# Designs tried in a protein design chat: VHH binders against Abasic site processing protein HMCES (HMCES). Part 1

Scores and structures below are computed, not measured.

Target 1, 269 residues: Abasic site processing protein HMCES (HMCES), of Homo sapiens (Human) (q96fz2)
Amino acid sequence: CGRTSCHLPRDVLTRACAYQDRRGQQRLPEWRDPDKYCPSYNKSPQSNSPVLLSRLHFEKDADSSERIIAPMRWGLVPSWFKESDPSKLQFNTTNCRSDTVMEKRSFKVPLGKGRRCVVLADGFYEWQRCQGTNQRQPYFIYFPQIKTEKSGSIGAADSPENWEKVWDNWRLLTMAGIFDCWEPPEGGDVLYSYTIITVDSCKGLSDIHHRMPAILDGEEAVSKWLDFGEVSTQEALKLIHPTENITFHAVSSVVNNSRNNTPECLAPV
Below, numbering starts at 1 at the first letter of every chain, in headers, positions and changes, except where a header shows other numbers; antibody chains aren't numbered by Kabat.
F, E and O are the ipSAE of ESMFold2-Fast, ESMFold2 and OpenDDE, as the mean of both directions, binder to target and target to binder. V2 is 0.75 times the mean of E and O plus 0.25 times the DockQ between their complexes.
[cut] stands for letters that were removed.
Atom coordinates printed by the task and the answers are left out, and those that the model quotes come from them; centres of patches stay.

## First folded at step 3 (VHH)

Design a1 (from pg4 with L99Y; framework vhh_8pnl_2)
Fold by ESMFold2-Fast, scan of step 3:
Structure a1 (fold): chain B 269 residues (1-269), chain A 117 residues (1-117)
Amino acid sequence: as target 1 above (269 residues)
Amino acid sequence: QGQLVESGGGLVQPGGSLRLSCADAGFTFSSYDMAWYRQAPGKERELVARITSGGYTNYADFVKGRFTISRDNAKSTLYLQMNSLKPEDTAMYYCAAGYEYYDTDYWGQGTRVTVSA
């Protein structure tokens, strides 16, 4: 996973993240650094994306079930990184394999500190290799969406004009992430950065790509992943597995260039 | 667009040089770790050289001192400069890109290198 869409205006995104705390009280997540949120149909690594994380990471004695939403850099910079330029990391941290996460120091250390987050997106993009041609076919991959009792979901059969109205009740894709906090050795603001945990593709996606993000399907899974005050690392990792509850459609090659940021990037071909 | 396209392969005599290129047609090139792999007929694919998004390089022992991997993020292009070529270097050479710690997500179609008299 190396390209997402997260285009909702801040207000719409916030409402899409409505949740219940441990007491059953309905809440909206509280923003940190909301001005750093940059909506886009075409988000690439090193850009900022919104993530959910427990309030307990920021406030001593906070209820660990309460949520903060914050933009973080995509591409985890480990807290132990000693150089001044994060781009000089020896290895890529855009994604983190679920099968080796406890073996890699860059990921094991923040996991031990409970630094779990949920990465938010409209959906993500993958490029299918087509045999016999020199081109890859991009696909937009996302949760099944509720449209009406007659259709059950939005998809390629719907006209592009109808897509403008689906965002009001869009179910955001919720991906399991790990974040870390890096203090520049020369001083300055703490950098918050994340990686997306990846798993083997489910059967439904195997013809498109061999890997997929670890998707947290539903509020129970999201709550357990975020609640590092009550859920141990061992228990949280049981939530990391492929999901079949996903849909997709082919999109235009316009999405290939990460500088293109228009609705055409995710519109059905 | 959105594929890795190799070029620069060909036939050379032992001791000769070749420069391979891999152009990324529409990916977020600068964010990838990039690599060159090779595969001789009837053999498994093996890593030749890797360059991270941060510019750190690694080489297989059998090419150290002879091959140089480099990248031009502005041109979205990966290079492999191959000097002092040997018959044992004969193979299909594949460009690869990845987002995971020392893993590969995307492959090119390959370019053939033949080293013979």
Scores: ipSAE 0.210, ipTM 0.627, lowest interface PAE 5.0, mean pLDDT 87

Design a10 (from pg4 with Y102F; framework vhh_8pnl_2)
Fold by OpenDDE, second read of step 4:
Structure a10 (fold): chain B 269 residues (1-269), chain A 117 residues (1-117)
Amino acid sequence: as target 1 above (269 residues)
Amino acid sequence: QGQLVESGGGLVQPGGSLRLSCADAGFTFSSYDMAWYRQAPGKERELVARITSGGYTNYADFVKGRFTISRDNAKSTLYLQMNSLKPEDTAMYYCAAGLEYFDTDYWGQGTRVTVSA
């Protein structure tokens, strides 16, 4: 996964992240660093994206089922990294392979500390290699959305009003991530950064790409992944597997340029 | 065991151009994400550019549009077109391959690029 969309306004995004805590109380996640949230149809590594994490990471004795939402940098910078510039990392941390997560120090250490997060997105992009052509077809991949009588396919938004309705009720993609906190050697703000855990693609996506993000499908999976106070690393890792509960459509080449930030990026062709 | 072999390095004047190549042997090239790294004398190895199996590209900030990473799956070859070279670009350049955002499974031996007047 090297490209995502996360364009919802902050208030809409927050509402979309409504949840029940372990007591069954309906809650909205509280924001940390809301000003760092930058909505975009075209998110690349090194950009900030909102993630969910347990309140217990920030507040002693907090209910670990409570959720915080925070923009973090895409591309995990390990806490032990001693260089002043994260770009000096010798390996890519945009993704973490599920099969080697426990073998890589950069991921194993923060995971062992309970630093699990849920990366939020409208969906993610992947490019299909076309047989016989040098052309690559981009696809937008996301959770199936509930078809309301008025909300046809994302493509059927024939009016601005209908389009807004579609996004107001959009089910966000919830991807399993690991985050870490890095203190620059020269001082400054602590950097929160994340990696997306990847798995082998499900059968439905296999023709597009051989790998996919580990998607946490449903509130239970999301809650268990986040709740490092009650759910062990071993149990959490059982949640990491391919899912067939995804859909996708072809999009235009507009998304190929990471500078393009328009609705055309995820619009069906 | 897969092997990556870099070529195309050399001495060039500031403002000049080089094209690096990395040839694959021994693994399914099309399934791998590919990257170029560089290591300057006395500095740490750093990412220059990456290209996924799907063709998505990413560049380090210092590249600033000067370099282009590309791949030819039919030839199992990775390329780095370097234009507008600067003395600061002097380094050993390494090719790397990984099945995913880079668990680097394979490294080349490197090709030396020297930019000097």
Scores: ipSAE 0.010, ipTM 0.232, lowest interface PAE 9.6, mean pLDDT 90
Fold by ESMFold2-Fast, scan of step 3:
Structure a10 (fold): chain B 269 residues (1-269), chain A 117 residues (1-117)
Amino acid sequence: as target 1 above (269 residues)
Amino acid sequence: QGQLVESGGGLVQPGGSLRLSCADAGFTFSSYDMAWYRQAPGKERELVARITSGGYTNYADFVKGRFTISRDNAKSTLYLQMNSLKPEDTAMYYCAAGLEYFDTDYWGQGTRVTVSA
């Protein structure tokens, strides 16, 4: 996974993240650094994207089931990194393989500190290689969505008019992430950055790409991944596996250029 | 066919030079770490040189000082400048692109380099 859409205005995104804490109380996640949130139909690595994480990361005695929403840099900068410029990092941390996550120091260390997050997106993009050419067909991949005026899920065959109405009740894609906190050696603000955990593609996506993000399907999985106060690393990693509860449709090559930020990036073609 | 297209291989005499290119049509090239691997007859594929999205370069000891990896994000093209070529450099050279450490999302089909008198 190397391209997402996360275009909802801040207030709509916040409501889409409504949840229940451990006591069953309905809550909205509390924002940290909301000014860093930049909605876009076309988010690339090194940009900021919203993630959910436990309030306990910021307040020592907080209920670990309560959630913060914060923009973080996509591309994990390890806490031990000594250079002043994150671009000097010697390897790519956009994604983290589930099968080797405990073997890589950059991921094992923050996991040991409970630094699990849920990466939010409308959906993500992947590029299918076209037979006999060096061109690729982009696809937008997302959770099945419920139609507001009709029983059933929204799909590629629905009109653009119907797509405009779905954003008010859009089910956000929830991907398992790991984050870390890096303090610049020369001083300055702490940088929060994340990586998306990846797994082998499910059967439904295997013709598009051989890898997919580890998707946390439903509130129970999301809650367990976030709650590092009650759920151990070993237990949390059991949530990391391919899922079949996903849909997709082909999109225009407009999405190829990460500078393009319009609804056309995810519209069905 | 593979997912990246290599070019520039060929036959060259010891001490000669070659410039390999690797291009792909569309994706966020600038976000990917890029690498050159090679596979000599009877050996496993090995890393020759890597360049991160941020421009950090790393070289295998056996090519250090002779090869230079570079990238042109505007052209979505990776290069390997190979100088002072030796018979031991004879191999298939593969372009690779990844977002997961040293793991590869995309591989090329390879271009053959032969260094022989």
Scores: ipSAE 0.484, ipTM 0.755, lowest interface PAE 2.4, mean pLDDT 88

Design a11 (from pg4 with Y102D; framework vhh_8pnl_2)
Fold by ESMFold2-Fast, scan of step 3:
Structure a11 (fold): chain B 269 residues (1-269), chain A 117 residues (1-117)
Amino acid sequence: as target 1 above (269 residues)
Amino acid sequence: QGQLVESGGGLVQPGGSLRLSCADAGFTFSSYDMAWYRQAPGKERELVARITSGGYTNYADFVKGRFTISRDNAKSTLYLQMNSLKPEDTAMYYCAAGLEYDDTDYWGQGTRVTVSA
């Protein structure tokens, strides 16, 4: 996973993240650094994306089931990185393989500190290899959605007008992430950065790409992944597996250029 | 398999030089680690050189000091400058792009390099 859409205005995104804490109280996540959130239909690594994480990471004795939403840099910079410039990191941390996550120091250390987050997106993009050509077909991949005035999932057969009306009730894609906190050696603000955990693709996506993000399907999975105060690393990692509860449609090559940031990037073709 | 397009291969005498290029057809080049792999007939594909999105380079011992990997993010192009070529360098050379250190997301179709008299 190397390209997402997260275009909702901040207030709409916040409402889409409504949740219940351990006591059953309906809540909205509290923002940190909201001014760093930049909505886009075409988000690439090194840009900031909103993530959910436990309030307990910031406040001693906070209820670990309460959630913060914060923009973080996509591309994990390990806390132990000693150089002044994160771009000089010697390996790519955009994604983290689930099968080797406990073998890589960059990921094992923050996992041991409970630094789990849920990466938010409208959906993600993947490029399908086309037989007999050097071109790839991009697809927008997202949770099944409920259509306004209809029961059932929104999909490729729906009109553009129906797509314009779904954003108020859009079910955000919730991907398992790991974050870390890096303190510049020469001083300055702490950098929060994340990686998306990846798994083998499910049967439904195997014709598009061989890998997919580890998707946390539903509030129970999301809450267990975030709740590092009650859920151990070992138990949380049991949530990391492919899901079949996903849909997709082909999109225009407009999305190929990460500078393009228009609704055409995710519109069905 | 490939949205990456290699060029620059050919026939060269031992001791000669070649510059390989790999052009990105439209994904976000600057975010990817880029690499050159090679495969000689009857042998396994092996890593030749890697350059991270941040510009850090790594080389296989058998090319260190002779080959230089570089990238031009503005042109979305990866290069491999090959000097002091040896018959043992004869292989199909593949461009690769990845977002994980130990995995490759995209491969090019390859360009052939032949080093002989």
Scores: ipSAE 0.384, ipTM 0.708, lowest interface PAE 3.1, mean pLDDT 87

Design a13 (from pg4 with D103E; framework vhh_8pnl_2)
Fold by ESMFold2-Fast, scan of step 3:
Structure a13 (fold): chain B 269 residues (1-269), chain A 117 residues (1-117)
Amino acid sequence: as target 1 above (269 residues)
Amino acid sequence: QGQLVESGGGLVQPGGSLRLSCADAGFTFSSYDMAWYRQAPGKERELVARITSGGYTNYADFVKGRFTISRDNAKSTLYLQMNSLKPEDTAMYYCAAGLEYYETDYWGQGTRVTVSA
């Protein structure tokens, strides 16, 4: 996973993240650094994306089931990194393989500190190799969506007007992430950055790409991944596996250039 | 795999220069770390130079000061400028792209560089 869409305005995104705490009380996540949230149809590594994490990371004795939403840099910078410029990191931390996550110290250490987060997106993009040509077909991949009027699921055959209306009730893709906190050696603000855990693709996606993000399907999985106060690393890692509860459609090559930031990036073709 | 296409290899005398190019067809080039590897006859494939999606460069000790890796995201093209070439630089040169720590997702077919007096 190396490209996502996360275009919802802040208030719409916040409402899409409504949840229940362990006492069953309905809540919205509390924002940290909301001004750093930059909506886009075409987000690449190095940019900021919104993540959910436990309030207990910021407040001693907080209820670990309560959630913060914060923009974090895509591309984990380990807390031990000694250079002043994060772009000089000599290895790629955009994704973290589930099979080696406990073997890599860059990921094992923050995981041991409970630094689990849920990465939010409208969906993600992958590029399928087309047989007999060097061309690749991009696809937008996302959770199945329900039409507002119970007229069935949203699909490519629906009118553009119906697609415009779905964003008010869009089910966000929830991907398992690990984050870390890096203090610049020359001073400055603490940098929060994350990686997306990846797994082997499910059968439904195997014709598009051989890898997929670890998707947390439903509120029970999301809650357990975030709740590092009650759920151990070992128990949380049981949530990391492929899912078949995913859909996709082909999109225009407009998405190929990460500077293109328009609805055409995810529109069906 | 045929998804990355190298060019620019050839025969050159010691002390000469070559510029290798690697063109990418249609995936999100700007998001990938890109690298040049080489493999000499009877030897293992080895990393020559790497450039991250953020533009950070890393070079093998045996090419520092002689080779320069660069990328053009608008053209989806990776380059390796090779100066002061030595017979020991003779190898097949491969373009590589990856997103995961120490993993390579895509390989080119390679382009041959021969340095001979």
Scores: ipSAE 0.013, ipTM 0.416, lowest interface PAE 8.2, mean pLDDT 86

Design a14 (from pg4 with D103S; framework vhh_8pnl_2)
Fold by ESMFold2-Fast, scan of step 3:
Structure a14 (fold): chain B 269 residues (1-269), chain A 117 residues (1-117)
Amino acid sequence: as target 1 above (269 residues)
Amino acid sequence: QGQLVESGGGLVQPGGSLRLSCADAGFTFSSYDMAWYRQAPGKERELVARITSGGYTNYADFVKGRFTISRDNAKSTLYLQMNSLKPEDTAMYYCAAGLEYYSTDYWGQGTRVTVSA
């Protein structure tokens, strides 16, 4: 996974993340650094994306089931990184393979500290290689959406005008992530950055791409992944697997250029 | 993303040099680790050289001191400078891009390098 859409206004995004804590109390996640949230239809690595994480990471005695929402940089910078420029990392941390996560120091160390997060998106993009040519067909991949009174059932046949109406009740894609905290050696603000865990593609996506993000399907999976105070690393990793509960449609090549940031990026063609 | 298009292959005598290029049309080039792989007749594909988004380079033992990998993010182009070529270097050379540690997500179509005795 190397390209997402996360375009909802802050208030709409926050309401889409409503949840219950362990005691059954209805809550909205509390923001950290909300001014750093930059909505976009076309987010690439090194940009900031909103993630959910446990409040216990910031407050020593907090209920680990309570959630913070914070923008983090896509591309994990390990806490032990010694250079001043994060772009000088010797390895790519945009994605983290599920099968080697416990073998790579950059991922094993923050995972051992409970630094699990849920990466939020409208959906993600993948490029299908076309036979006999070097051209690729982009697809927008997202959770199946509930029918709304305005738009009806969401599908590939829906017009761009109908897609404008679906965002009121959009179910956000929730991807399993690992984050770390890096303190610049020359001083400055701590950098929070994340990686998306990846797995083998499900049958439904295998014709588009051979890998997919580890998607946490539903509130139970999201809660267990975030709650590092009650759920061990071993138990949390059982949540990391392909899912078939996913849909997609072909999109315009407009999305290919990461500088294009318009609704056309995800509209069906 | 854009397409990966290799060029610069050809026929060369032992001891000669070639410079391979791999162009990517997309703006995501700078975010990817890039690599050159090769596949000799009847053999599996093997890694020749890798360069990370940050510029760190790795080389296979059989090319150290002879090949140099480099990238130009402004031009979205990857290079492989091949010096002191040997008959054993004869292969199809493939450009590759990845976002996972030591993995490949996308491949080019390849460019042929022949080093004749």
Scores: ipSAE 0.065, ipTM 0.547, lowest interface PAE 6.5, mean pLDDT 86

Design a19 (from pg4 with T104F; framework vhh_8pnl_2)
Fold by OpenDDE, second read of step 4:
Structure a19 (fold): chain B 269 residues (1-269), chain A 117 residues (1-117)
Amino acid sequence: as target 1 above (269 residues)
Amino acid sequence: QGQLVESGGGLVQPGGSLRLSCADAGFTFSSYDMAWYRQAPGKERELVARITSGGYTNYADFVKGRFTISRDNAKSTLYLQMNSLKPEDTAMYYCAAGLEYYDFDYWGQGTRVTVSA
């Protein structure tokens, strides 16, 4: 996964992240560093994206089922990294392969500390390799959305009003991530950064791309992944597998340029 | 045929310069991290330089400011400007593109650089 969309306004995004804690109480995640949230139809590595994580990471003795929402840098910078510049990291940490997560120090160490997060997105983009052509077709991949009588397919939003309604009730894609905290050697603010765990693609997606993000489908999976206080690493890793519960549509080549940040990026062609 | 095509290699004298190019032939260039690797005779392939999709760069220790990696997303081309070349820099140079930590997704066929008096 090298591109995502996360364009919802902060308030809409927050509402979309409503959850029940272990007591069954309905809650909204609290924001950490809300000013770092930058909505975009076209998110690339090294940009900030909102993730969910357990409150226990910030508060001693907190209920580990409570959730915080925080923008973090895409591309994990390990805490042990000693260089002053994160760009000096020689390895690509945009993604973490599920099969080698326990073999790589950059991911194993933070995972062992319970630093699990859920990366939020409207969806992610992948490019299909077309046999015989040099052109790759981009696709927007996301959770199936509930068709409201009035809201046709994402493509049928004929009116701005209908489009707004679609996004107001949008089910966000929830991807399994690992985050770490890095303190610059020269001082400054602690950097929170994340990697997206990847798996082999499901059958439905296999024609588009051979790999996909590990998607946490449903509140239980999300809760278990986040709750490092109650759920062990071993148990959490059982949640990491391909899912068939995705849909996709072809989009325009507009998304190919990471500078393009318009609704056309995810619009059906 | 690899989707990445390297060019610009050749024979140069010590202290000379070369500019390598890697042209993308089939993937979304701007979305990928790019890198130059090299493999000398009898040695393992090693990282020379990397540039992320966000434009951040890093270099191997042996580069010591002699090489510059850059990319032109509009042209879907990766570059390696090599200055102050040494005999020790003699190798096959490979272009790579990827999204994941484990491996690069795409590799070129390589371009040969020979530094000799």
Scores: ipSAE 0.018, ipTM 0.336, lowest interface PAE 7.2, mean pLDDT 88
Fold by ESMFold2-Fast, scan of step 3:
Structure a19 (fold): chain B 269 residues (1-269), chain A 117 residues (1-117)
Amino acid sequence: as target 1 above (269 residues)
Amino acid sequence: QGQLVESGGGLVQPGGSLRLSCADAGFTFSSYDMAWYRQAPGKERELVARITSGGYTNYADFVKGRFTISRDNAKSTLYLQMNSLKPEDTAMYYCAAGLEYYDFDYWGQGTRVTVSA
């Protein structure tokens, strides 16, 4: 996973993240640094994306089932990193393999601190290799969406008004992430950054790509991944596996250039 | 044909030079770590050189000082400049790309390098 869409306006995104805490109370996540959220149809590594994490990470004695939403840098910068420039990291941390997560210091250490997050997106993009050609076909991959009286599925024949309506009730993709906090050695703001955990692709995606993000399908999985106060690392890692509850459609090559940031990036073709 | 297309292999005499290229057509090349691996007949595949998205380079001890890895993000192309080639460098050379710590998900089909008198 190396490209996502997360274009919803802040208020729409917040409502899409409505949840119940441990006591069954309906809540919306509370924002940190909301001004750093930059909606886009075409998010690449090193840009900021919104993640959910437990309130307990910020407030001592908080209910660990309560959620914060915060923009974080895609590309985990380990807390132990000693250089002043994160671009000088000697390895890529955009994704983290599930099978070696406990063997890599960069991921094992934040996991031990309960630094689990849920990465939010409209969906993600993958490029399928076409047999007998050097061209690749991009696909937009996302949760199946419920058709309602007020919303519809996006389609090639849909009007701009119909595309606007579908987002009001869009089910956001929820990917398992690990984050860390890095304090620049020369001073400045603490940098929060994350990696997306990856697994082998499911049968439905195997023709597109052999790897996929670890998707947390449903509120029970999301709650358990976030709740580091009640759910151990070992128990949380049992949530990390391929899922079949996913759908996709082909998109145009407009998405290939990460500078393109328009609805055409995810429109069916 | 894989995600990546290698070229520039061939037959060269000991002490000669070759430049390998790896072209990636169509996604965010600049975000990926890139690497060259090689596999000689009867041996395991081994890392030759790696370059991160940020430009940091890492070389296997057996090529350090002789090979140079570089990238051109505008052209979505990875290079391996090979100097002072030895018979021991004879192998299939593979281009690889990834977004994970020393793990590469995208591989080319390889280009053959033969170093012989």
Scores: ipSAE 0.484, ipTM 0.765, lowest interface PAE 2.3, mean pLDDT 88

Design a2 (from pg4 with L99F; framework vhh_8pnl_2)
Fold by ESMFold2-Fast, scan of step 3:
Order: sequence, then C-alpha cells, then structure tokens
Structure a2 (fold): chain B 269 residues (1-269), chain A 117 residues (1-117)
Amino acid sequence: as target 1 above (269 residues)
Amino acid sequence: QGQLVESGGGLVQPGGSLRLSCADAGFTFSSYDMAWYRQAPGKERELVARITSGGYTNYADFVKGRFTISRDNAKSTLYLQMNSLKPEDTAMYYCAAGFEYYDTDYWGQGTRVTVSA
C-alpha cells in the first residue's frame, strides 16, 4: 500500500471517528496539530495523513482508551536516526511486513514502546497488472458502505450536493500502523511518522495485488490495537491478518499522477 | 551492566503515602523503559506501572489515580509515588529496566511495603 485517499473536511473526518471510551461514554478524538491536516484524493508517501493513537502517548496519567487524532508523516523515521535529513534514510519504511516486523529494529523498537496507531483513509489504491500491455488498471479499495441507499456507489456524474451526502456517513478505512518519534539533531519540532503494516492479500483482492494493508475491521479491533496500556505487543499482533470485508471498483488513470488531486481520482470508470 | 537498588518501602497505615525509589548504578538509565512490579505472598508478580524512555506512562487499573511513576534521568533514579494506600497494596515491590516496553533486562532485589493498621 503506497497510495490513499483521505479527502474529508476536518469536521466530517472527526465525526466519522466517533468512539466510546472504556466507561462507555461517546467521544470524538481530540486533535493535535489540526492545521497540518491536508485533505487529498491522492496521498503518496512522505505526505501527512491523519492517524488515531492513544491519549496516553501524550499525557502521563491519561486513560489509554481515550483517542487523539494527529497528522503524521507517511514513512517511519526511527527515533535512533542520527542524520539531519529524513530523506537520507537508506531503507523504505512506507510499509512494514507483518511476517518480519519483530525482526526489523526500525519497527520492533517502536512496537516495544507501544507506538501503535490506526491510519485513516477513505480507501487505498492498487494497480492491477494487465498481461500483454505495459498499462496497469488502478482500483480504489474501501470498506463496504452500508449506510447509503445508493449501495456505496461513487459517481463522477453526481452533483456536489450528492457527493456531500455520500461522504457524510462514510465508513473510513482503518489500517494498522506503527509510529515513531524523531528529534532532529540540530533542533526543531519532534517528527511523528508512521508505517502501514502489510499482509498477504485476501482471496477477494488477489487478482488485483498480492499484498494488502492490515485492516482493523470494527471498533473492537481498533480499540485493542490502540490501547497499548492494556494490550501487549504479542496480543495486538494477533489482530494483524488479511480481511475479506473489503470492496473495490476500477478508477481512471488520472490517479496515476500523484499531483492530481480531484474527485475524478476515485470515481468509477 | 546496571544494578537496580530499590528503597522507600516500609510500614504505613491505610490511607497513607510512600515514595519508592530505584537507583541505577549504570550509564544507560536514560535509554531504559522502566517499570514497577509487585508480588504479594502466594501470588505471581504483576505490573504496577511503566514509564518509557520517552516519558510515557502506563498504570494497572488497580492503582490508577493513586500511584504516579516518574523518572529523573540526571540522577538515574525511578520513583513510584503511592497515595491512598490500601491493605491490598501490601507486597514486595520490584524495579525493572529494559530497552523496550516489554523487555526486562534487569530486576532489583525488591523493597517491602506493608499496609496495616
């Protein structure tokens, strides 16, 4: 997973993340650095994306079931990185393979510190290899959308008001992530950055791509992944597996260029 | 290469307070994730509180709101402030250190806390 859509306005995104704390109280996640959230239909590595993480990462005595939402850089920069420029990191940290996560120092260390997050997106993009041509067919992949009478259909022909109705109750894709905190050697703000854990593709996606992000399907899985105060690394990793509860449709080649940021990127072909 | 030495245990009445300290003689204290565990007679050791090298804290449900874990990297010392002590808090308290949240590389010898009238 190397391209996502996360275009919802901040207020709509916040409401889509409504949750219950350990006491059963309905809550909205509290924002950190909300001005750094940049909505886009076409998010690539090194851009910022919103993630959910436990409040306990920021406040000494916080309830570990309470959630913060914060933009983080896609592409994990390990806390031990000693150079001034994160782009000088010699290995790709956009994704983290589930099968080697405990063998790689860059991921094992932050996992041991409970630095688990949930990466938010409208959905993600993958490119299907087409035999006999050098062209690939892009697909937009997302949770089934049960709350719309239009059966989760997204049409470029819809008016802006109709598009707004589709997105008001959109079920966000929730992907398992690992983050780390890096302090620049020359000073400056702490950089928060994340990686998306990947697994073998499920049966339904195997014809599109052989790998998929580790998707946390439902509030129980999301809560257990985030709650590093109550759920050990070993227990949390049991949540990391392929899921079949996913849908997709083919999209225009407009999405191929990461500079294109329009609704056409995710509209059905 | 660190040695952990706990202190501050003792006898206290219900509702009282104690402050436990754990001193590290090593040179790597600031790199450790630190924890307090306890073990009551006839029971297994259980986690009381953790503090990461980055300063993030985690508490067992049975001490939330009553205990505070903290660290002083300049003094290579870990603390546990225990308030509103209950008879159920009676145990040997152990300091633990590791480079990761779930790694325990070093254990202290323990300090005894008794809460009784």
Scores: ipSAE 0.000, ipTM 0.094, lowest interface PAE 15.9, mean pLDDT 83

